# VHH binders against CLA biosynthesis isomerase (cla-dc): the designs that were tried, part 16

Target 1, 281 residues: CLA biosynthesis isomerase (cla-dc), of Lactiplantibacillus plantarum (Lactobacillus plantarum) (p0dx41)
Amino acid sequence: MASFIASDQDVKNFLTAPSMNDQEGIGFAYATDEAVLKALIPAPLKLMAPVVCGYVVHMGKPTFSAPYLEESLFALVSYKDKMMGAYPINLLLHGPGAESGVIAGREGAGIPKKLADDIELRRNDNSATATVERHGKTLLNVSWTAGELNDPSIMKQFAGQLALGKEAEMNSFFYKYDIDQHEDGTNHFSNVQLVATQLRSLADQVEPGNLSIQLESTDDDPFGELKVLKPLGAAWFHFDTSVMFNTLKLDEVDAATTMPKLLTGRYDRSFFNPKAATYII
Below, E stands for the ipSAE of ESMFold2; O stands for the ipSAE of OpenDDE; V2 stands for 0.75 times the mean of E and O plus 0.25 times the DockQ between their complexes.

## First folded at step 4 (VHH)

Design bV15 (framework vhh_vobarilizumab_d1)
Fold by ESMFold2-Fast, scan of step 4:
Structure bV15 (fold): chain B 281 residues (1-281), chain A 122 residues (1-122)
Amino acid sequence: as target 1 above (281 residues)
Amino acid sequence: EVQLVESGGGLVQPGGSLRLSCAASGFTFSSYYMAWYRQAPGKGRELVAGISSGGSTSYADSVKGRFTISRDNAKNTLYLQMNSLRPEDTAVYYCAKDTWTIKYGSTEFDYWGQGTLVTVSS
């Protein structure tokens, strides 16, 4: 029988490194407005290129939940001109394991995860589509067709990240913070810190192809701010393993400058409207 | 506009053979997985055979060794060669495009042909 007091073995199991094994779907990239994208990136991270990357994937064997679908849009950034990696602007999850994925990611790793109302991912041989729906809009509609990238000149840079049969390590940059209520009743941000979470992935399938992409916006998820100026390419990929094996604390950062760039990706508009919080059970 | 036009159905005696054809237009046929489904009277649709763009094939256990699926990408045509036909093969046969494999879910089709009737009877 389970108890409200976890066993020593349950605590030990809870603390094991999370893995998103048997992960597959569509990865893609498109060019966007440099000034807009650059403004979204909190210091000390620096934007590397005026490109939004993204994915819609199925997590087939996560170690912390039932399977689920996940979407992300992210920027390519550097830290102190030494570390390079992804800065996720959003993550939306849907499916049987989605709630557990949101809780684990937000509490443990500072990952800006929210629940989507629906995510579909479909493949027919050499063609695939994905859609993401939230709050009455299809925020993302993407398709992949096997073949050439939209921009073949980017092929070598794209292919380098997804080498088959070889373990690849990638940094994802996140901000962690505390929210403290002071004696005057006001809430304050504290301990705002930049971390790099390191993933080790083994790709056993990568198929480049042509990207078609459409974005819609809501106030809760303003995807239209990241305008599609030019699709660059897509790929269908499968990771046999993807392990979050290490997290590095990099920097403590100024709350006043940083926090405005973190809130929309983490919270809905109801958090910014005290009236919306009135609820009678 | 996607169009799938099946032909080759008819009445045949048990042990006989038929060759079904599906003429495809309105899409890049060579890039898509194509399949044959059938629906017997009073039953749901079932997958009979599938073929990838590269020519890899799959078959339902009930037809394996008797039916052969093939494609001619130059002619945008899908074929089903049916040998050693049995009364239980009696059904409307459908050509299908845009078979979507939903990850850890059901297979769906966005486009079906009009179907061609195959009757196996004395």
Scores: ipSAE 0.017, ipTM 0.286, lowest interface PAE 6.2, mean pLDDT 86

Design bV16 (framework vhh_vobarilizumab_d1; at its last look DockQ between E and O 0.12; V2 from the best seeds 0.00; counts 0 for: pae O 13.4 > 2, unsure alone 64.1 < 65, placed apart)
Fold by ESMFold2-Fast, scan of step 4:
Structure bV16 (fold): chain B 281 residues (1-281), chain A 125 residues (1-125)
Amino acid sequence: as target 1 above (281 residues)
Amino acid sequence: EVQLVESGGGLVQPGGSLRLSCAASGFTVSSNYMAWYRQAPGKGRELVAGISSGGSTSYADSVKGRFTISRDNAKNTLYLQMNSLRPEDTAVYYCARGDTFYIKYSGDYEPFDYWGQGTLVTVSS
């Protein structure tokens, strides 16, 4: 029976840890400008290497939605020289489950998710491509060809997260915040906090290969800021299971220095137009 | 280097048969998903038949039971056997290297890369 009042069982089901099972696609890494990438990372996180990692994957059996495609670009960062993990700069989603994924991820986990206008992921035997389109541009175009990485020297580091039959754990760092609307029509950021959420994945297919990658920019999604200086490698992978769990609240941070680095990944330029945003009474 | 070359098209009467061939070079058809598409005048391309690297076949409802896709691994050639042809089968037929994995939730399916040039099939009395 449908009701605006959820049952006790529905509330219990809602609180179950989300899983992105049957996850498949292209993972990749490329070298970028260190000063540019470092400037995008909010304190107290520290950039570990001048490398952008990314993926374009299909979530075949999410526990919280219908299937969908997802793209991400992320940096490798550390917190207090002890915790290491991914700092996602962007996520773009498309498909039947995409809207649910955006809502749940933004509201519950502080994940910088937007909807893409289109994502395509395809493989023909030993070659694969993925494209991500938003607001009239192909923001990302990646190709994988089975074989050697572009830079074979990184194979050991790359294999650490994609080892077959091994349960791999990774921290993902996100910033959560509130936006408080005041009676005078002004808005304020509050409760800006750094969190880490753990991801536990089990890979049953990993195929290293050569990366080709091209980026385009729009003002809403300035991917070209993360220039491709050198492709490092790619892999086609499949995760049987991938479970998000154990969110740790790490630090409260200064809104004035942090928020400028969070807004572009979460909002489009229409939010920053004073004429569109100002109420006139 | 990589090429697909279709042949076997022509004029045929309703109820007749044709076999289309697609000769591949620069890659191995047995290791790839291969497909036949057609495009009638003023219409978009439609998937007619597909064959996976594992040998599984699929067909559009409009041709199921009449068309058979196959391959000859020794000749590196894909075939489409067309029986009981109808005027509505009139189209340019394309061979394509397709996908062993394809996800896109918008638009019509398009083959990955390496389309052939096409071969015209006209079904008329």
Scores: ipSAE 0.522, ipTM 0.866, lowest interface PAE 0.7, mean pLDDT 87
Fold by OpenDDE, look of step 5:
Structure bV16 (fold): chain B 281 residues (1-281), chain A 125 residues (1-125)
Amino acid sequence: as target 1 above (281 residues)
Amino acid sequence: EVQLVESGGGLVQPGGSLRLSCAASGFTVSSNYMAWYRQAPGKGRELVAGISSGGSTSYADSVKGRFTISRDNAKNTLYLQMNSLRPEDTAVYYCARGDTFYIKYSGDYEPFDYWGQGTLVTVSS
């Protein structure tokens, strides 16, 4: 019988080894302005290359939700020159499982997730396209054409992650924080922590190809800030399994210097100024 | 560039036969779902026949047993063999390319991304 009360066993099983299985779509990379990208990376993370990576994928069999589409833009970063991984700048989700995906990511792992108005992913035999829309604007338009990469040198950065038939581990860096409302009505951020979420994925399909990409901005989603200087490549890929199996707490960081870089990926401008909203839902 | 070009249409008497061709370029027909549609005067476009990448075929009830969809991989061409033609089969026939993968949770579902210009089939005594 359905109940508002979860069982003790359910509580123990809450988001156990959350997995994004049957993941399929377009991965891509392009060169961007190094100074701009560096400015978006919070300390103590260090940018490894002036490259923006991203994907638009369908999550076919999440263990925590119904299926959904997800877009992400992320940088390649290092922590203390020992750990390397991805720093996602934003994620947008769409579909029946999108709400659960957003909630699980944000509350569970501090992932900068928001809901898109629409995401479309489409493939034929030798080409694919994806579009991401939010607040009435197409923020991302990406295409993959089977064949050669725009720049074959980009493969060096992804060879370990896209090894066919072999499990690969990767780190994703996120920041978690607490929000407290004070007596004067203001909200404050505290206990800001850098964490590394560890993922294990199994790719069973990787098809390299040529990338074409266009970015646009809104105030809430300034994708254009990460301007495309040079497309480097794209791939159609499929992950049979992808599991978040552990999260490491790395550092506590200063809220004042960190939070400015975290807010846009998580909140619309209306959170900062209700009058900033120019649309009626 | 992707292109679909239909041919083979014309005037035929009831009971006659025609074979339509759809020459494809810019992609491989055997890798995609392909379909024939038709649009009669004053009516909407309707599905006539489809063939999956795996070779599975489907037909509208109105043409089942009379029409056959096929493809020649070497020629990269889709065909529609039409036998026992009837006046009600009169229409412009279109070939269309379907997607191998398509996800869209909002708005109208558009299963085909390319269409030919069509070829007219007229069945009349």
Scores: ipSAE 0.638, ipTM 0.858, lowest interface PAE 0.5, mean pLDDT 94
Fold by ESMFold2, look of step 7:
Structure bV16 (fold): chain B 281 residues (1-281), chain A 125 residues (1-125)
Amino acid sequence: as target 1 above (281 residues)
Amino acid sequence: EVQLVESGGGLVQPGGSLRLSCAASGFTVSSNYMAWYRQAPGKGRELVAGISSGGSTSYADSVKGRFTISRDNAKNTLYLQMNSLRPEDTAVYYCARGDTFYIKYSGDYEPFDYWGQGTLVTVSS
């Protein structure tokens, strides 16, 4: 019979490294307002370029769940000029494996994951589209058309580092924290720390092309703050494997200056304003 | 604007042949997955044949050996050559641009993003 008590073997299996195998979809990049993007990046991370990168992908064979779709927008950042990588601003998940993906990411590395109401990813042979919907709006509508990049001269920095058939290592930066309750019932943040997850990914398909992208906002998901000043390019890609093989604790950071930049990627307006909640029964 | 216009339908006797055409505008036929579907009176739409951007073809079992899908890049046109026609082939034939990848876990499932208006093929003596 099933039990609430896990076996010793189940505990051992729980501790294995996760892999996001058979990952496929649209990746893209666009230029945005540098001052706006810098303001979103918590210290000690530093913005490397006034560029928002992102994706809408299908995680076809994750090792910890059923398949799911995932969207992200992220900045390119540096930690102490020694480690470079992605700082995801948001991730939205949809599909049968999405709940497990949110739980794993939130608990494992403080990843800013929420559930989308719907994600669609569609490709014919030479063009693809994706949409991400949440709370009454299409937050993201992105298209890729195989061929020339919108700005070939600026995108060459990215193409040379994604060699087909070779594993590439990338850092992703997140902030973890605890929420503890005071004796009077109010909450406080503790143990706020910067971590880096390290991924090893094997790309076996990369097809560059032209980006078309539209963003919209809701009160819960202010995607429109990251304005599209100039689309730079998109690609259809497939990763055979993408393994999170390491997580590093980098710094403990000040809660008062850091948490305002973390909350909206992780919580809806109902956490900040009790009148923002609506229930339909 | 993407548009697909079928032509070449008509009345033909059993054993005869017809060639259907699908003129495309707003995109390049040779760069996309293209398909023919048919719908007989009172029945649902049925896949007949498909051709990928690389030229690979596929056919429904009911038409293998009798129908041939092809394209003409200069004319931006998709074709369906139909030989040895039978009364069971009577249907409205549709041209469609199909997806090579589609994932959506909720809502309507729409595997093709553009359809033509159809051309009627009638096979009777």
Scores: ipSAE 0.257, ipTM 0.755, lowest interface PAE 3.6, mean pLDDT 88
ESMFold2, look of step 5: ipSAE 0.235; ipTM 0.732
ESMFold2 (binder alone), look of step 5: mean pLDDT 78; pTM 0.785
ESMFold2 (binder alone), look of step 7: mean pLDDT 78; pTM 0.784
OpenDDE, look of step 7: ipSAE 0.574; ipTM 0.838
ESMFold2, look of step 8: ipSAE 0.146; ipTM 0.652
ESMFold2 (binder alone), look of step 8: mean pLDDT 78; pTM 0.784
OpenDDE, look of step 8: ipSAE 0.000; ipTM 0.271

Design bV2 (framework vhh_vobarilizumab_d1)
Fold by ESMFold2-Fast, scan of step 4:
Structure bV2 (fold): chain B 281 residues (1-281), chain A 125 residues (1-125)
Amino acid sequence: as target 1 above (281 residues)
Amino acid sequence: EVQLVESGGGLVQPGGSLRLSCAASGFTVSSNYMAWYRQAPGKGRELVAGISSGGSTSYADSVKGRFTISRDNAKNTLYLQMNSLRPEDTAVYYCARGDTWTIKYSGDYEPFDYWGQGTLVTVSS
C-alpha cells in the first residue's frame, strides 16, 4: 500500500516539529585554548568563553527515527550581543536511527552530522563512561563521577542552565548553504545563511559530578585541536522532552570567510582531493 | 576502589547444599545488576543467576528451582543459595558487577565490568 507519491497526510506529518524525547547521558565542559577555539567560530558569532561543552546521549524516543546515540562538541556564542546559545562544531551519531538523524539534520537544519563507527554510554551507580570511535580512533573518552564539579566556582552557571521540572529554551546556531554546479563543471557556494534553531527541553534529572576526559584526533575528526587544558565539570542528565520548535533566519554571510570553517564538520578528507577539470568523452 | 570477594565454596556430596557469599566494597550492590557465573573444568563460562537493582531475579534453566540469588543491602553482600547440588554443578563460581544502565548497539558487549577471584565448588561422592 505504500507509494512513491506521499499522501497529503504524510506530507503534513513530515512537516511537524521534530522531538528528541527520552534523551539521557553525560554533559560536560572543559577549558581550551582561546585563540584556537575563537578561530573556529564563523562571524558574526562571537565566542563567549574559552570553553568547549559537549555531550554523549541516547535519544530514546525520537519522533523521526528509531533510537540512536549522539555525541557533540560545541562552543558557547553570542549573536549581536543579544542572542546567546550553542554553536555545534561536530555531531557523531550511531545506532538504528543514526542514518535518519544524519539525513534529517544535515538536509533540514544545517547540522554538522556524521556517522560514528561506535558509541558506548554506560552508567554504574554514581559513575558513568562514554566512548566514541571513528576511523580507528577513540576520538572521545569521558567519565562522570557524581559529586562536586572539577571547578566548583562554575556551579552557579551550571544550576542556572538546567532548571528541573520547567521548560528551558536554548538557541543552537547553524549555517545553511547551497552547493551549485556551474556550466564549467565547478561547484560554487550560494545562499550561505546563519540561522538560530530554538530547542525547548524539559529536564527531569540532573546530577553534577567530576569530569575525566581524553581526546584523540584524526584528519577527518581533529578533536585534538580542541585541547583539554582543564576539566570543568560534568553532569548526568535526562530530558523527558526536547523539541526543535522554531528556526530564525538571522544573516546572509560571506561564503569565502565562512565556508572554510564548515567543511571539516560535514565532510571527510576524501572530499578535498584534487579533481580533474577536463571531461573524458 | 571496587572489589568483589567470593567465599563459601568447598567439597559437598551430591544432594547437599552450599551458600556462596560475595562481599562488595567501593560500590553499593543494591544499585547495580549483580550476577553469579560459573566455569567448569574444560568448559566455557555460564551465567547461573542474576539480580537487578530493582530486585528482579533470573536463573539459568539448569539451576531453576535449586539455586536462589539474594542480597543483604545492610552488609553490602550478594548470596547464592545452592540446594540439591549435582556433580555437573562442579565449577569455579564468580561474582560479577554489572551496569545499572548501558547503551551499545554494536559489537560483543560484556555488561559486567568487575569480577571476583572465584570460589571453587566441588560436588563429588
Scores: ipSAE 0.230, ipTM 0.678, lowest interface PAE 2.8, mean pLDDT 87

Design bV3 (framework vhh_vobarilizumab_d1)
Fold by ESMFold2-Fast, scan of step 4:
Structure bV3 (fold): chain B 281 residues (1-281), chain A 123 residues (1-123)
Amino acid sequence: as target 1 above (281 residues)
Amino acid sequence: EVQLVESGGGLVQPGGSLRLSCAASGFTFSSYYMAWYRQAPGKGRELVAGISSGGSTSYADSVKGRFTISRDNAKNTLYLQMNSLRPEDTAVYYCARGDTWYIKYSGEPFDYWGQGTLVTVSS
C-alpha cells in the first residue's frame, strides 16, 4: 500500500537516471533568418548556424511515465567554442505520459515543456507525416519521404549526428532558475544558471529523406517567428535507448537579459496579464 | 469491404487471463498499423496497445508488462494476450486499422472499428 511517505526503495528508484527508450519519429532541419534565431539564444551560448532543427517522436518506453508524443524546435549552439549541442526553444507533449513528462522535465531539468492539445505521427511505407495542434492552430505540419535530403550537400553533417549501432553522446543546454516570492508579494528571479544535460543514445534506424514543413503561429507558441526559408532535410529514426545521465552546471547568468528569452517557451500569455480580473460577487 | 471481427472476451476473475482475437478481411492486413482500444462504462476510449506492420509495439502504461499485442499476417489476425487481469480492465475492446505506423492519443485516429468484445473482470 502506498503512503505519502516514500520508502527508501521508492526514493532510490526516483533518483535513477531517466530514460526515453523506444523513441521513433521524424527529425528535420530547415534554414531560417539568422538575425531572428540569433536573438533568441541567451548568452553565453552562441548560434552555430541559421538552422532550426526539430523532431516529432513517440516515446514508447519512458522509465518515468506512460508513453507520449513529443515535439521540439531547437537551435545548434556552442559554449566557449568547445562544447556544442542543442538549445531547445520549445517542447510540446501529448499522450498518456505527457503530464509526467512535463512535470519531470520542468522541475528536474529546466526544460521548456508545455502540453499540446494533440500530436499525430504516422508512417505509410516510405512516407510519414506529423502534426502538432495547440490552442486552435496546427502549429507544425511536417512530412518526410524516404530518399535524398532537400539539400544533399548537408548529408554528411546530417548523418554525422547519428551513430548507428553505437552509443552517441550529445548535450542539450537549458537555463534553470528559481522564482522567489518576497514578503511584499512580488516575485523575483534568482539562481539563473546555464546547464548542459548530457544524453546517451543508441540509434538502430535512420532513414534520410525529403522534408515538407509548414508552421503556424499563436501568441502562446509563436512558431511563425522561426520562418521556413528553405527545407534542408528530414529522417525517420528510432532510438532503442536514450538516457539523461549527467548534468553540468556551466555558468550563472544575468536574469534581466536572460529571462525575457525563457518565458514564452514555458508559459502562456495568461502569465503576462497584469490586469487579471477579480470576480466580485 | 473492410471488416474487423473481435472475439475472445468474457467473464474472468481478477488475476486471470484472456486472449482476444481480431479477424481482418477486405484489405492487405500486413501493410497496416493495428491497435487495440478499450472503452469502460462512463469513460472515453483509450489506446491499449498498437503494433506496426514491421512488428514494433506500444502499450498504455496501465497494461505494460501484463498485456502483449501480436499479429499473424498469414492468418490476417491481430491478438491481445491479457494476463494478470484487474477489475479496471473491464471494458469493451475494439480492434482498429491504421497506417503502417500510427500514433495519436486523442479523437478517432483509426479507420474501421469492429463491433467490440466485452471483457468483464469481476471478483
Scores: ipSAE 0.200, ipTM 0.655, lowest interface PAE 2.8, mean pLDDT 87

Design bV4 (framework vhh_vobarilizumab_d1)
Fold by ESMFold2-Fast, scan of step 4:
Structure bV4 (fold): chain B 281 residues (1-281), chain A 125 residues (1-125)
Amino acid sequence: as target 1 above (281 residues)
Amino acid sequence: EVQLVESGGGLVQPGGSLRLSCAASGFTFSSYYMAWYRQAPGKGRELVAGITTGGSTSYADSVKGRFTISRDNAKNTLYLQMNSLRPEDTAVYYCARGDTWEIRYSGDTEPFDYWGQGTLVTVSS
């Protein structure tokens, strides 16, 4: 019988490292406007290249939820010229496990997750497409066709992440914070901190190919700000395992300069101006 | 010719387990999305579980947490592990090959090319 008081075993199970096993889908990269992308990256992270990376994947066997689909756009960044990794700008989730995925990611790791109205991922042999719909717009439409990358010269830059049968480790950088409510009717940010979440993934399928990509914007999800100047490439991949195994606290940061860059990826316009919100269901 | 041959069905008591197998031949098994369907007496076909070329899985709400779909590409075989069986799981179970791979959690939207002959599962006390 379930109780509002979790058993000791349930608490132990809750504290095990989360895994997104049987992850499959399209990964991609395109060149964008350097000044625009650089402006989105909070210090002390540094943008490494004027490139947006992304994925649309199915999480087949998450340990914390039913399966779900997930989209992300992220930048490649460095910290103190020693650590390199992804800085996710957005994540959108859809499917049976999506709500649990949003709750777990936002509460546990400061991940900027929202629910999409629909995510479609489809493969037919040597071709695949993915679309992401939210609030009446198709925010992302991506396709992959097996073959050469749009720019074959970038293959070397992704060699470590495209290695089959080898465990690959990757850092994802997130900002965590508290929101403190005060008696005078104001809210304040506190404990704003940069963390690195470390992932360990085992790829058993990676198929490079040609990328076609289109972005659309809403005020809630301004994807068009990350202009597609040049598609660089895509791959269809499958990770047998993908485990978030460690979190490192790296730095305390200034709220005033950092928070403006975190809010759009986490909240809709209703948090900033309730009268401006428009939703089509 | 494309051929799908199901096996492993039988009579089992409520709460019991069965493992279904589907032997595929006549095509490159590893390149195709595969699924299990079932049809109870007097009912239409119901999608039970699907598995993509890379191993991503989907399940009907009625079987989620009880059934597990898996594939062995080296053996050209699809499996369905059925646990905690209920009388309402009584049906003929069919192996199906998909023409295209698509993940959608709304209705039965995946196209299917070929179906096996089926294997009967009866859950009765």
Scores: ipSAE 0.000, ipTM 0.283, lowest interface PAE 11.8, mean pLDDT 85

Design bV5 (framework vhh_vobarilizumab_d1)
Fold by ESMFold2-Fast, scan of step 4:
Structure bV5 (fold): chain B 281 residues (1-281), chain A 122 residues (1-122)
Amino acid sequence: as target 1 above (281 residues)
Amino acid sequence: EVQLVESGGGLVQPGGSLRLSCAASGFTVSSNYMAWYRQAPGKGRELVAGISSGGSTSYADSVKGRFTISRDNAKNTLYLQMNSLRPEDTAVYYCAKGTEWTIKYSGSFDYWGQGTLVTVSS
């Protein structure tokens, strides 16, 4: 029988490293405005290039949920000119496992996850499309066509992230924090810290191709801030396995300068103006 | 123009095996989600097995461990190896082209074959 007290075996199972196995979809990159993108990156992370990377994928066999679809836009960053990786700006999830994915990612890893109203991912022969809808807008519309990248000069950098037939390790940088209520009617941020979550992935399919991309913007998800100046390329890929195997605590950071850059990816506009609900309902 | 042609059905005794084939033309099986569905008399169609463009596979609980979906990219052909067949596996088997997310979230495929009959009886 189910109980509010988990068994010892349930606790042990819960502590198993999460895997996003059988992950498949479109990965892409485009050039954007350097000053805009740089401003979004919290110190001590440093932007490496004026490029937004992204993906729309299906998680076929997550170990913590039913399957779901996921979108992300991220920047390529460095820490202390030594450690490199992704800094996710947003993640939107949809499908049967999406709620579990949001809860696990936000609570366990500080990942900026929200629910989309719809995500569609479709492949037909040598072409594929993906759309992401939230709050009445198609925030993202991407197409992949098998062949050359829009900009072949980025192929070497792109290939380095998708090593075929062998395990590749990648860092994703996140900020974790506590929120505490105080008797004066305010919340306070504390323990704001930069962490690197380390992923180990086995890519068994990567098909480069031409990218077409369109963004729309809402106040809750201002994708239009990351303007598409030039599509660089896309690929259809499949990861057999992808495991979050380690977390490194890197740095404690100043809340006042860091938190403004974390909230839009995690919360909708109603959180920034408690009176807004009175005017919108 | 997309065409799917199934073959390999027939009459077998319980515990027997059959291998179904689906020959595809007008598209490439290795770059599409492919699936096998079945329909027993008077019942709706049910998903039996699926394979993504990346090669990941899924199976209905009723056939897991007994059926294997695979493809031959050089022959542009999808297969279903059916072992330890049971009377309840009796159905018309259909090859389908579509997406896994279309199956899970909208419940449809782009294209279907004409079907091949499998009868399991003594």
Scores: ipSAE 0.005, ipTM 0.285, lowest interface PAE 10.5, mean pLDDT 86

Design bV6 (framework vhh_vobarilizumab_d1)
Fold by ESMFold2-Fast, scan of step 4:
Structure bV6 (fold): chain B 281 residues (1-281), chain A 125 residues (1-125)
Amino acid sequence: as target 1 above (281 residues)
Amino acid sequence: EVQLVESGGGLVQPGGSLRLSCAASGFTFSSYYMAWYRQAPGKGRELVAGISSGGSTSYADSVKGRFTISRDNAKNTLYLQMNSLRPEDTAVYYCARDTWYIKYSGDYTEPFDYWGQGTLVTVSS
């Protein structure tokens, strides 16, 4: 039987780089309000375009869990005009491996992961659909139809990241922090840091298509703040491999200006409810 | 023509085992999400287990740990291994093909675009 004391081999296995291999689903992009999106991006990251990117995917062979489904909305950002990558605004997970995925991502990498109540992803020859449900709302409803992007002029902007059979490296930017409780019972933020986690992915399938997208909003997950002004396009994709292989510590940042932009993606309104001390489930 | 033919049903005592088979023809079996449904007397059809083209599986809570769905793409055959059978497992079991050949969710139950004729499983002493 297993023990509360992990073996040396278990510790070595635990420290293996996490992979989200056999990943497939719908990736998409839409135009949103520039001022709204720009305000969500913590310094020193800079917004590159008034575009929200997203995905709904199934992760078939994660190394740290059973399979699960994941949704994300993210912005395209730059750091010091040299590093480019994704800044995830939210991630919602569902399925057999979802709880492990939330724990590993939040504890190990500062990733803003929550559990969805349901995520569904389906595909036939020419179409695919995905829905994400949480707290009584269908927060996201997307469809992909094989063919032209909604805006064919943007096809070249994604060409490098969509190259088949070539390893692509990309950065995802996250903020990590500690919450310290002091002797008087008050909590304080410390060690607020910008990190870049580097991913190496091998795409073996990418099919462009038309995007249909609808958002609903709740106070816990205010997707409606990221209004769909214009759908730009979608693709069905499959990654044979996707590995988080390196993390770079980039900057220590000011907690007072940064933390307000991190909490909604990580916590629900119960954390901010003054009645939480008397809350009865 | 799409055809699904179930077999392997029968009478079994509580605690016993049965293996159901579904022979598929008339379509590219390996590309489709396949499922087993059951219909008990006086009730509607319910999803028992599903399997994607890639082999990802889902199960109803009532059968988790007891039933195993599998597929053999070389033989165009879907299987349901049923262990530790209970009287409440008594039903007609149906093989089904989904219009969506990739499907990731435990909650999707309808509509499927093709159904077999069913095979009766009776669990009694």
Scores: ipSAE 0.265, ipTM 0.683, lowest interface PAE 1.8, mean pLDDT 87

